# Designs tried in a protein design chat: VH-VL binders against Protein DJ-1 homolog C (DJ1C). Part 7

Target 1, 167 residues: Protein DJ-1 homolog C (DJ1C), of Arabidopsis thaliana (Mouse-ear cress) (q8vy09r84to250)
Amino acid sequence: KKVLVPIGYGTEEIEAVVLVDVLRRAGADVTVASVEQKLEVEGSSGTRLLADVLISKCADQVYDLVALPGGMPGAVRLRDCEILEKIMKRQAEDKRLYGAISMAPAITLLPWGLLTRKRTTGHPAFFGKLPTFWAVKTNIQISGELTTSRGPGTSFQFALSLAEQLF

## First folded at step 1 (VH-VL)

Design P08 (framework fv_praluzatamab)
Fold by ESMFold2-Fast, scan of step 1:
Structure P08 (fold): chain C 167 residues (1-167), chain A 121 residues (1-121), chain B 112 residues (1-112)
Amino acid sequence: as target 1 above (167 residues)
Amino acid sequence: QITLKESGPTLVKPTQTLTLTCTFSGFSLDTSGVGVGWIRQPPGKALEWLANIYWNDDKHYSPSLKSRLTITKDTSKNQVVLTITNVDPVDTATYYCAHLGEDYYYGMDVWGQGTLVTVSS
Amino acid sequence: DIVMTQSPLSLPVTPGEPASISCRSSQSLLHSNGYNYLYWYLQKPGQSPQLLIYEGSNRASGVPDRFSGSGSGTDFTLKISRVEAEDVGVYYCMQALQTPRTFGQGTKLEIK
């Protein structure tokens, strides 16, 4: 099972690290990809995160799951990555799993049009930006191929839910 | 098959409280992604949306009527109740309840038959 | 509140002829997710409204091919390619982008 976890400057460390750790422990082949021009990025709290590859190496790869961490400006960096946007739109079109936690649903997925007809949760501070009638106040929300979650405090539940869906 | 039916008084006096019940079958309000709305239509006039309640107990109200409206659900009875306080003759209308679901972007896809409520002394 | 304006308000048509109804919104109904939160309903005499079109252009289940919706943002059109006697009634557009949900005034389609 192949999994992509993209990171960028300002990615929330707990969300990214928990995703990678839990999914690898479950037996997934996890690729951490930087959307920046270098492999090492500084997370939202100043921790250095080292990616396996640059996102450009992932452009033509097929993943069983793509899981987006949040954080500021991390969610914005992911949003502005055209390569990642194309990967995520292919994921949705092909009916393959994708997930987003914290700020990523509202800040990253919503502008890409990937929350259409999806019950969605996210970070409380950005809940009001989610689509009218689709926003739900649950810790984990599964809507078809999309799983969303609220923030660092729900990171373990989010990663475990994705692992359960993948295996 | 989804069906909804409105019930309540057909005549109420000004200043009284109007209580309407929507009883439904073919879906459950415990099911993620569903809701029920209330819409009214005064005789010979356009449709006017009043309130929605969703599976997660989210409630939306028409701002002009919000202080007078209460919407609640009872999942064990398959019912949604709308209460309107301090009614006036202008509240005379046919009242409808309708199903909301993800299949139609939370548009009202199945409507009840409607119940005419006359507000008169 | 978003104001929905329909035209014409009265539409007499001969059976077999096409009909067109316009609906304009006071602000864009196009959400950042790419969809227009616009719906078309038909209320036949003595009956409850029935859904015809959702998200601007998609036909609801069981709706004949002769009905079509088009438009985006603030300007929407419902077309009937060949009007039949059973199409008589009042047509309403509705927006669901923002609370409150608002309806147009209605267009009464009459057979000549």
Scores: ipSAE 0.005, ipTM 0.532, lowest interface PAE 12.4, mean pLDDT 88

Design P09 (framework fv_praluzatamab)
Fold by ESMFold2-Fast, scan of step 1:
Structure P09 (fold): chain C 167 residues (1-167), chain A 120 residues (1-120), chain B 112 residues (1-112)
Amino acid sequence: as target 1 above (167 residues)
Amino acid sequence: QITLKESGPTLVKPTQTLTLTCTFSGFSLSTYGVGVGWIRQPPGKALEWLANIYWDDDKHYSPSLKSRLTITKDTSKNQVVLTITNVDPVDTATYYCAHRPYEEGWFDPWGQGTLVTVSS
Amino acid sequence: DIVMTQSPLSLPVTPGEPASISCRSSQSLLHSTGYNYLYWYLQKPGQSPQLLIYLGSNRASGVPDRFSGSGSGTDFTLKISRVEAEDVGVYYCMQTLQTPYTFGQGTKLEIK
């Protein structure tokens, strides 16, 4: 089971680390990829995170799951990565699992058109930016291939839900 | 299979209070973001939004009618009640209640409507 | 209040021909989410309104593909590619960007 977790400058540490830890413990082959020019990325709270590879190494890989952490400006950095956008659009087209937590649904997935007709939750501060009909206030929301969640406080629930769907 | 049905008097006299009940099935007003709205249509005229009530008991009213309108819910009975005080002949209309899947969204489906005539 | 203006108000159409209804809002309905908070309803004679189009351009469940919605900001169009007898009724646009929610005056589509 191959999983991609992209990180960038300002990624939320708890969300990223919990995703990686829980999914690896469940037996997934998790690749952490930097969308920056370097493997070392400073998170939203100043923690230094070291990715396994640069996102450019992932452009042609197929993943069973791609899970996006949030954070500011991390969600913006992920949004602005053309390689990641192509990977995510391909994920959705192929009906493969993808997930996003906290800022990522509203800031990253919405601009890419990946929330259309998907029931979605996200960070309370950005909930108002989600499409009204499809927005739900749940800790975990599964809508087909897409799983979304609220923030650092729901990170374990989010990761466990993804692990359950993957195995 | 969401359904809504309006009920209340078909004839009411000027200055009286009109009470309309919306009874629904297929959804709960305990669900986040879900609401019920009331819309009316005078004979041969356009639709006019009156009021909304939501899962959290938040209430919104048409500003021009706010002083005359009260909307309440009984979540356990699956009912929403609209009250209009001091009615006059211009309040003659078909009154609809409608499901709001999420706040700020659209209305779908609508009840069949109930015609209320205000005359002496 | 946001004012919704429809044109034409009366639309006689020959069966099989296309029909187009315009809806103009007094201010932009485009939200920061990228969606236009504009909807189209059809009220057939003696029936309650039914949703045709939501968020500007999305067809509601069960609505035939001959119906389409387009536009953004303040100018919106509902098109019927080939009008059928069952399409007779009054068409309304609605906005939910701001309270009070407002409807257009309605466009009555009639078969010639």
Scores: ipSAE 0.005, ipTM 0.493, lowest interface PAE 13.4, mean pLDDT 88

Design P10 (framework fv_praluzatamab)
Fold by ESMFold2-Fast, scan of step 1:
Structure P10 (fold): chain C 167 residues (1-167), chain A 124 residues (1-124), chain B 112 residues (1-112)
Amino acid sequence: as target 1 above (167 residues)
Amino acid sequence: QITLKESGPTLVKPTQTLTLTCTFSGFSLSTSGVGVGWIRQPPGKALEWLANIYWDDSKHYSPSLKSRLTITKDTSKNQVVLTITNVDPVDTATYYCAHSLTYYDFWSGYFDYWGQGTLVTVSS
Amino acid sequence: DIVMTQSPLSLPVTPGEPASISCRSSQSLLHSNGYTYLYWYLQKPGQSPQLLIYLGSDRASGVPDRFSGSGSGTDFTLKISRVEAEDVGVYYCMQGLETPHTFGQGTKLEIK
């Protein structure tokens, strides 16, 4: 089972690290990819995170799951990555699993048009940005191939839900 | 698949109370962001929104008709009921219930699936 | 209350020709979240209304690509690039920004 976890400057550390650790412990082949020009990125709290590859090496790879951490400006960095946008749109088109936590649903997925007719949760501060179709205040929300979650405090539940869906 | 069906009397006398029931399937009215609305259409005229009820039992009514309208739900029976008091001939219309989607903290909304409608005639 | 005004109210069209319907709102339907809460419905003769366009320009599931919605703020347009016989009916715009939800007066599209 192949999983992609993209990171960028300002990615929320707990969300990214919990995703990677839980999914690897479940037996997934997790690739951490930087959307920046370097493998090393500084997270939202100043922690240095080291990716396995640059996102450019992932452009033609098929993943069983793509899971987006949040954080600011991390969610914006992910949003502005054209390679990642294409990967995510292909994921949705192929009915393959994808997920987003915290800032990522409203900041990253919404502008890409990937929340249409999907029940979606997200960070409380950005909940009001979610569209009229089924914004929900749940810790974990599964809507078909999309799973969303609220923030660092729900990261473990989010990762476990994704692992359960993957295996 | 989402389906809704209206039921109630087809003929009502002026001054009586009209009660209409919407029975639905394919969704739950306990899901956040989901509601059911009532819209009517007098013969040959435009659509007019009457009322919405939401997953949390919040209710909104057309201001011009508010004093005459009551909307309730029974989530366990998959039913929404609209009551209109003191009817008169201008209330003659086809009445529709519809599935509604809204923001959680924002009362915007729209209707994506509609019932078949039920024609109610108010006449002596 | 937001008032919705449609034009024309009657629209005879030859099959295969394009058609255009305008809708104007008495106040902006653009929310601070960037979305436009404008919706288009079609009511075929003897049938219930069906959703065509949501949020100004997004086509509902199963709606052919010959239907398109456009506009911003207070001025909106529904276009049909090639009218087919099955498109006959009354078209309504609706604002979903606030309650009471309000509809335009309807545009009757007829084949002639």
Scores: ipSAE 0.000, ipTM 0.469, lowest interface PAE 17.3, mean pLDDT 86

Design P11 (framework fv_praluzatamab)
Fold by ESMFold2-Fast, scan of step 1:
Structure P11 (fold): chain C 167 residues (1-167), chain A 119 residues (1-119), chain B 112 residues (1-112)
Amino acid sequence: as target 1 above (167 residues)
Amino acid sequence: QITLKESGPTLVKPTQTLTLTCTFSGFSLSTWGVGVGWIRQPPGKALEWLANIYWNDDKHYSPSLKSRLTITKDTSKNQVVLTITNVDPVDTATYYCAHEGYDEAFDIWGQGTLVTVSS
Amino acid sequence: DIVMTQSPLSLPVTPGEPASISCRSSQSLLHSYGYNYLYWYLQKPGQSPQLLIYLGSNRASGVPDRFSGSGSGTDFTLKISRVEAEDVGVYYCMQALQYPLTFGQGTKLEIK
C-alpha cells in the first residue's frame, strides 16, 4: 500500500509525524514529499522536518492514500502546490482514499473543491469556514473516500482510522 | 457537449412504483465533484428538488419523500435511475434530470418527461 | 429547511426597460471559501430551466451580459439591464448551501 504525506513550511509536526509513524507501523510504504524547493522544511513549531523527496518526483505516482497534515502556514503551502492539487483531484476521481486533518480540510481541500457534498470536520478555529450542513464536530469523519479530523489531539485516531481503511 | 434525456412511463396508476431513467453523454459520473440530480415540476407549480447522486456514490434525498425515493447510477451505461414508490396523483409532474458540476448546480438540464398519476 | 422567497411573483416589463427580481433566504447562504450558494434559473415557455447565475454573481456560459446577480448572505437580486422579448419566462432562485436543495416560488416575467 503506497501512501503520500506532503509537508511544507509551517506543517504541524505532531500531525505529520503521527501520520507517517502510524501508517508505517501498519505496513504502508509511506513517502514524505516536500512542496518547497528543498527537502528540509521548518514546521509550525520550529522543528526541522526532512522529506524523502520533492513533490515533483511524485507527480506521476499512484497512491493508495494521500494524507494531508495541517498547520499554518503549512496548509496554505500545500494548497498553493499545483502538483499536489492535481494528485489529490486524481485521487478523488479514481475513488482512492485521501484524508486531511486540522486546518487542511478548510484551508487546503475546500478551495480545491474536494469537500463538495461531503460531511467533514476540521480544526475548531476554522470550523466556521465549512458549509453548515456538511460540518460536523466529531473527532473523525469518514465520507466516502475522504477522512477528516480535528487537530493535533486527534492525530493518532485519524491515522489509525486511515490505516484501518487502507488494510 | 453535455446532454441528458429522461425516459419512463407517461401514465402510472396510484400505489404503483414509478421508475425514471436519465441517460447522459458528454461527461462521466466517475469524474470528481460531478453529480446528477432529479427535479420535478407539477403543472403550473414551482420546481421541487428530489434527489442527487454524485461521482463517489454519495446520495441525498428530499426529506419529505425520502422513504419513497431511491437513486442509483450505472457509470458504465451513463445512466442515473430514480425510483418513487407508492405514487399518488400529487406526484403528477414533469420530471427533469440535470448535471451538477463542481461550482455550477444544475447547469445542464434534460428536456423533461411528463408523468401523470391517475386511475 | 432553508426557505427561499421571491418578489415580485409577476413582473410585466416594457421591452428595453430594466427588470429586477429579489430572492431572500431564511438563513445565510454565505459559507465555504466565501461563496454564496445561490443560483438563478430561467425557464422559457415550454422549455427546461437554464442556468443564468451561479454562486451568487457569476454568469453562466453563453448568458448575455444584460444579466447580473448580486447580493450576499440572505438578500439577492437578479437584474436584467434591458429586457428583450426572448427573456420572457419564469425565473427561479435556488440555494445549494444545504440539503434539501430549495427553490423560490418563481417570478413570471411578461412583456407588456
Scores: ipSAE 0.005, ipTM 0.520, lowest interface PAE 12.5, mean pLDDT 86

Design P12 (framework fv_praluzatamab)
Fold by ESMFold2-Fast, scan of step 1:
Structure P12 (fold): chain C 167 residues (1-167), chain A 120 residues (1-120), chain B 112 residues (1-112)
Amino acid sequence: as target 1 above (167 residues)
Amino acid sequence: QITLKESGPTLVKPTQTLTLTCTFSGFSLSTSGMGVGWIRQPPGKALEWLANIYWDDDKHYSPSLKSRLTITKDTSKNQVVLTITNVDPVDTATYYCARIDWGDYYFDYWGQGTLVTVSS
Amino acid sequence: DIVMTQSPLSLPVTPGEPASISCRSSQSLLDSNGYNYLYWYLQKPGQSPQLLIYLASYRASGVPDRFSGSGSGTDFTLKISRVEAEDVGVYYCMQSLQTPYTFGQGTKLEIK
């Protein structure tokens, strides 16, 4: 199973690392892709993360799952990546799994129109930005092909839920 | 814009039934995750939670008052109604309704409150 | 029932000085999801309560940065880094970990 985890400047380290570690331990082929101009990315707490590839190499790849970490400004960096936006929209159109944790549902997915008619949760600080009709305050929310989660304290639950759905 | 407003009698006699209505706008109790609760505050005293109702018609009541309380909703009218039976002067308070944002988390928007005096 | 205890009950503060309010719960408010189900409300004179802090440490929309919440488990603190005249009122902590929802007694912040 092929999984994409994109990272950018200000990505939340725990969310990104837990996603990668848990999914690899479950047997997935995880690609970490930088949305920046270089492979080395500084996370939200100053940790340096090294991606496997630049996102441009992923444009034509098909993934069984794309999972977005949060963090600020990481979620904004992911939002502003046109290549990632196209990958995510194709994921949704093809009914393939995608997920987002913490800041990513409200900051990244909502502007792309990928939360329409999806029950979603997210970081408490940004919950008010989520669509009123479909917003829920659960730790893990599965809505069809989309899984969302809150942030600190739910990273392992999020990753484990995605692994269970993938296998 | 989310707004809530309480309405009902301002004066009630002991032993009577008090009925309060909360009318709201900017959200619906037909949407998953939404609820409305009632909180009261006797003059000069602390806040006291009374009851909650949710989108799925799940209801929670203060245990000490449960036998006297009934909470209902009319989703099509955007209204929640609280009924308190056999009122006593100790029930004199400002009554508030407030929106609950999913899963018993908290009250984020409050009505202006309505003062109810229970006196003979 | 979870009992919420605030201290002090009366807090006179000179404008521009910091203020701190404590809230203790009779049992832990930390859920298995990693969040503390504790909230801070401000009731200004003659007004309805307004949400300041949710889940112990997150500021509600429109709340100035001078307000901050901290703590975990049974001990929580609301801090105002620089008190303004508009901050007068009664501060309440609340828990929603279990029913009944319970509030503290309230802390009246007064300008000296």
Scores: ipSAE 0.000, ipTM 0.488, lowest interface PAE 15.2, mean pLDDT 87

Design P13 (framework fv_praluzatamab)
Fold by ESMFold2-Fast, scan of step 1:
Structure P13 (fold): chain C 167 residues (1-167), chain A 120 residues (1-120), chain B 112 residues (1-112)
Amino acid sequence: as target 1 above (167 residues)
Amino acid sequence: QITLKESGPTLVKPTQTLTLTCTFSGFSLSTHGVGVGWIRQPPGKALEWLANIFWDDDKHYSPSLKSRLTITKDTSKNQVVLTITNVDPVDTATYYCAHTYSRYTPFDYWGQGTLVTVSS
Amino acid sequence: DIVMTQSPLSLPVTPGEPASISCRSSQSLLHSSGYTYLYWYLQKPGQSPQLLIYLGSNRASGVPDRFSGSGSGTDFTLKISRVEAEDVGVYYCMQALETPFTFGQGTKLEIK
C-alpha cells in the first residue's frame, strides 16, 4: 500500500510525524514529499523536517492514500501547490482514500472543491470557515473516501483510522 | 523563488510625502502567517525596522514613527505600499521590503533596496 | 523598547581563524513557548541583508555549517569556526519578541 504525506514550510510536526510513523508501522510504503524547492523544511514549531523526495517526483504516481497534515503556513503551502492539487483531485475522482487534519480541511481541501457533499471536521479555530451544513464537531469524521480530524491531539486517532481503512 | 523589489522616487523634498511600493513574486499575501515588512538603513548606519503587514491585514508600526507611517497591501497585485508623511533629511536611507514566512522566521528574503535622498 | 547591544563593533580577522560576535538584549528574549526570538543577519558590501540564524540557534537555508548561534535569555553569540573571504560584511542581531523589532548597531567583519 502506497501513501503520500506532503510537507511544506510551517507543517505541524506532530501531525506529520505521527502520520508517517503510524502508517509505516502498519506496513504502508510511505513517501514524504516536499512541496518546496528543497527536501528540508522548517515546521510550524521550528523543527526541521526531511522529505524523501520533491513533490515533482510524485506527479505521475498512484497512491492508495494521500494524507495531509495541517499547521500554518503549512496548510496554505500545500493549498498553493498545483502538483499536489492535481494529485488530490485525481484521488477523489478515482475514489481512492484521502485525509486531512487540523487546518487542512478548511484551508487546503475546501478551496480545491474537495469537501463538496462531504461531512467534515477540523481545527476548532477554523471550524467557522467550513460550510455550516457540512461541518461536524467530532474528533474524526469519515465521509466516503475522505477522513478528517481536528488537530495535533487527535493525530494518533486520525492515523490509526487511515491505517484501518487501508488494510 | 521568492523575489521582492522596491520602487519609488529617489529624491524627495522636506515636508513632502514619500510613497514606496514593494512588488513581489513567489508567494501570496493571502497565505496564513505570511507578512511583508519595511526596514531602512541610513548611509553608513544600522538597520531600522519601520512597519509590518500580515496576510490578515494586521499592521504594526515603529512607535517613534507611527504618526507618519501607513502600510497597506493589495493582495491581488502582489504589492505592499509604505507611505511616510512630512519627510526630513534624517529620512534619507536605503529602504528595503522583506518577506516573513512565519513569526518564527521574519525577513528571510529581502528586496534589493531603493535609496531615497531627502534634500532641498 | 528592547535595546540590542553588539560587541565588538569592528572585527578584523585573518582568513581561516575563528570569529565571535556578541549580542545582548535589555530584557529576556525567551518566550513562554520556549522559543528565543533572536535572529542574525549578514549584509555583504553593496548587498541586501540575508538571514543567517533564526530563533537563536537554527541555521537558515543555504547557510554554511561553519556559522552557529548560541545563547538564550539576554546574552547571545554568533560564531564562525573558520572565516572565509566571502564572510566579509556587517553582522546584525535582531529581536522579534515584541514591537518595535530592534537591531543591534552592527559588527563589521573585515579580512585585513
Scores: ipSAE 0.000, ipTM 0.480, lowest interface PAE 16.7, mean pLDDT 85

Design R01 (framework fv_refanezumab)
Fold by ESMFold2-Fast, scan of step 1:
Structure R01 (fold): chain C 167 residues (1-167), chain A 120 residues (1-120), chain B 112 residues (1-112)
Amino acid sequence: as target 1 above (167 residues)
Amino acid sequence: QVQLVQSGSELKKPGASVKVSCKASGYTFTDYAMNWVRQAPGQGLEWMGWINTNTGNPTYADDFTGRFVFSLDTSVSTAYLQISSLKAEDTAVYYCAREGYDSSGYYDYWGQGTLVTVSS
Amino acid sequence: DIVMTQSPDSLAVSLGERATINCKSSQSVLYSSDNKNYLAWYQQKPGQPPKLLIYWASTRESGVPDRFSGSGSGTDFTLTISSLQAEDVAVYYCQQYYSTPTFGQGTKLEIK
């Protein structure tokens, strides 16, 4: 099973590291891809995160799951990556799994139009930006191929839910 | 045990306002959306809208915009429905209903209902 | 809005006999991505609030007797009571939650 975890400047470290670690322990082939021009990016708390490849190497790859960490400005960096947007829209079109945690649902997925008909959770501070009809306060929300979650405190539950769905 | 307990019946004159309460217990109030459903005498069920119990943000069905206001007091785990400028056609039993744990739009627990009668 | 139509409006069934209630949606409530039908069934007895019986078209709520079953997919759904008991006298409602929630008009079930 192939998994993509994109990172950029300001990515939330706990969310990214937990996603990668839990999914790798579950037996997934996880690729960490930088949306920046460098493999090493500074996360939201100032720690250095090292990607395996640049996102440009992933443009033509098919993933069984793409999981987005949050963080600020990380979620904005992911949103503004045209290659990642194309990959995510392809996931949705092909009915393949994708997920987003914390700020990523509201900041990254919503502008791409990937929350239509999706019950969605996210970071409590950003619930006001989610579609009000479909926004819910659950730690984990599964809506078809999309799984969303609240933040660093729910990262382990989020990653485990994705692993369960993937296998 | 999960319970939703609503306020008692109300008899109002046309033009008055009414505020119905729905007190939740037995679960974390802010983890589940609260919905309002109306049932006119001898009629079926009509969904009015919902309120996000974490944000307080209400969403109304098209027929229930304007005179209807959903609100919360999270400190006492209570949701409210206020109807202003009451009309005879507002006579109905009003139910609060909790969405199921997966927050998928079915209702696993209901209040006992509050009868609002509007007459002169 | 998705319109939910139940049939019949009312039926009378003898104790111990099978009762069948139908529900039709104006458009599919099956979401292909998760392969779930966004359909629930409720029982309402006089003077009481509705009680959830079935969700996801066929999943029985905890505490609901196994004589109640839901079936169907897409636009056509059925609630079956395999052996009618006296306490089953009620109005039954289907509800879709694929989009803005809507209810069927209700089916009144009485003993013959």
Scores: ipSAE 0.000, ipTM 0.506, lowest interface PAE 14.0, mean pLDDT 88

Design R02 (framework fv_refanezumab)
Fold by ESMFold2-Fast, scan of step 1:
Structure R02 (fold): chain C 167 residues (1-167), chain A 118 residues (1-118), chain B 112 residues (1-112)
Amino acid sequence: as target 1 above (167 residues)
Amino acid sequence: QVQLVQSGSELKKPGASVKVSCKASGYTFTSYAMNWVRQAPGQGLEWMGWINTYTGNPTYADDFTGRFVFSLDTSVSTAYLQISSLKAEDTAVYYCARDLWDEYFDYWGQGTLVTVSS
Amino acid sequence: DIVMTQSPDSLAVSLGERATINCKSSQSVLYSSNNENYLAWYQQKPGQPPKLLIYWASTRESGVPDRFSGSGSGTDFTLTISSLQAEDVAVYYCQQYYDTPTFGQGTKLEIK
């Protein structure tokens, strides 16, 4: 099972590291891809994170799961990556699993139109940006192919839910 | 378009303080680090350190600890360099320069000349 | 600290001729995990801030004329201007970003 975890400057470290660690322990082939111009990125708390590849190498790959960490400005960096947007839209179109935690649902997925008719949760501070009928205040929300979660404190629950869906 | 605009030249006496500003526009301020680079008259470029625009955490090169303070006002997308207890050796053009956390600098301010003389 | 040494300190070249500026690092700036050289080149004209020309040793910044090219790997790097124009009169600096950023001392390029 192939999994993509994109990272960028200001990615939330706990969310990214927990996703990678839990999914690798579950037996997934996890690729960490930088949406920046180099493999090493500084996370939201100042930790250096090293990606496996640049996102440009992932443009034509098919993943069983794409999981987005949050953080600021990480969620904005992911949002502004045209290659990642195309990968995520293809993921949804092909009915393959994708997930987003913390700020990523409201900041990254919502502008891309990937929350339409999806029940979603996300970071409490950005809850007002989510579509009202589809917004839920749960720690984990599964809506078809999309799984969303609230923040660093729910990272293990999020990653475990994705692993369960993948295997 | 991306622009970094610095405050005007300063003439100071030894022992005074100076505060140089660098106002960013045309991009998301917190998505790029801000660096400070010094150039003494007729000399080369010397990296002073950087400030994380998202966290506010400054990092100083070894030669620039103590008298030098980097700070931010994110509400106006502005970075500041303060130098206390000015010495003649501080006479230089001070540049702000942004980087995408990679420490090569794609955009620079126009520079602020600080002259320290008695 | 990685020490960056440029050669020559100054260079005079005729219009239309090739200019070559060298930069040597005291240790390798090649990162084995991504096979990239953490080296940039800047142009500084009198009274102006430096302007980025080249990053990752050989990638030309957007808007920079194709007469400018960077080459080299590890510890030895070269900036080449294939056909010198009048507007190219400047001081050129190499910079490493493999470790704490350091600049070369600069090479002053003048028209002969």
Scores: ipSAE 0.000, ipTM 0.490, lowest interface PAE 16.6, mean pLDDT 87

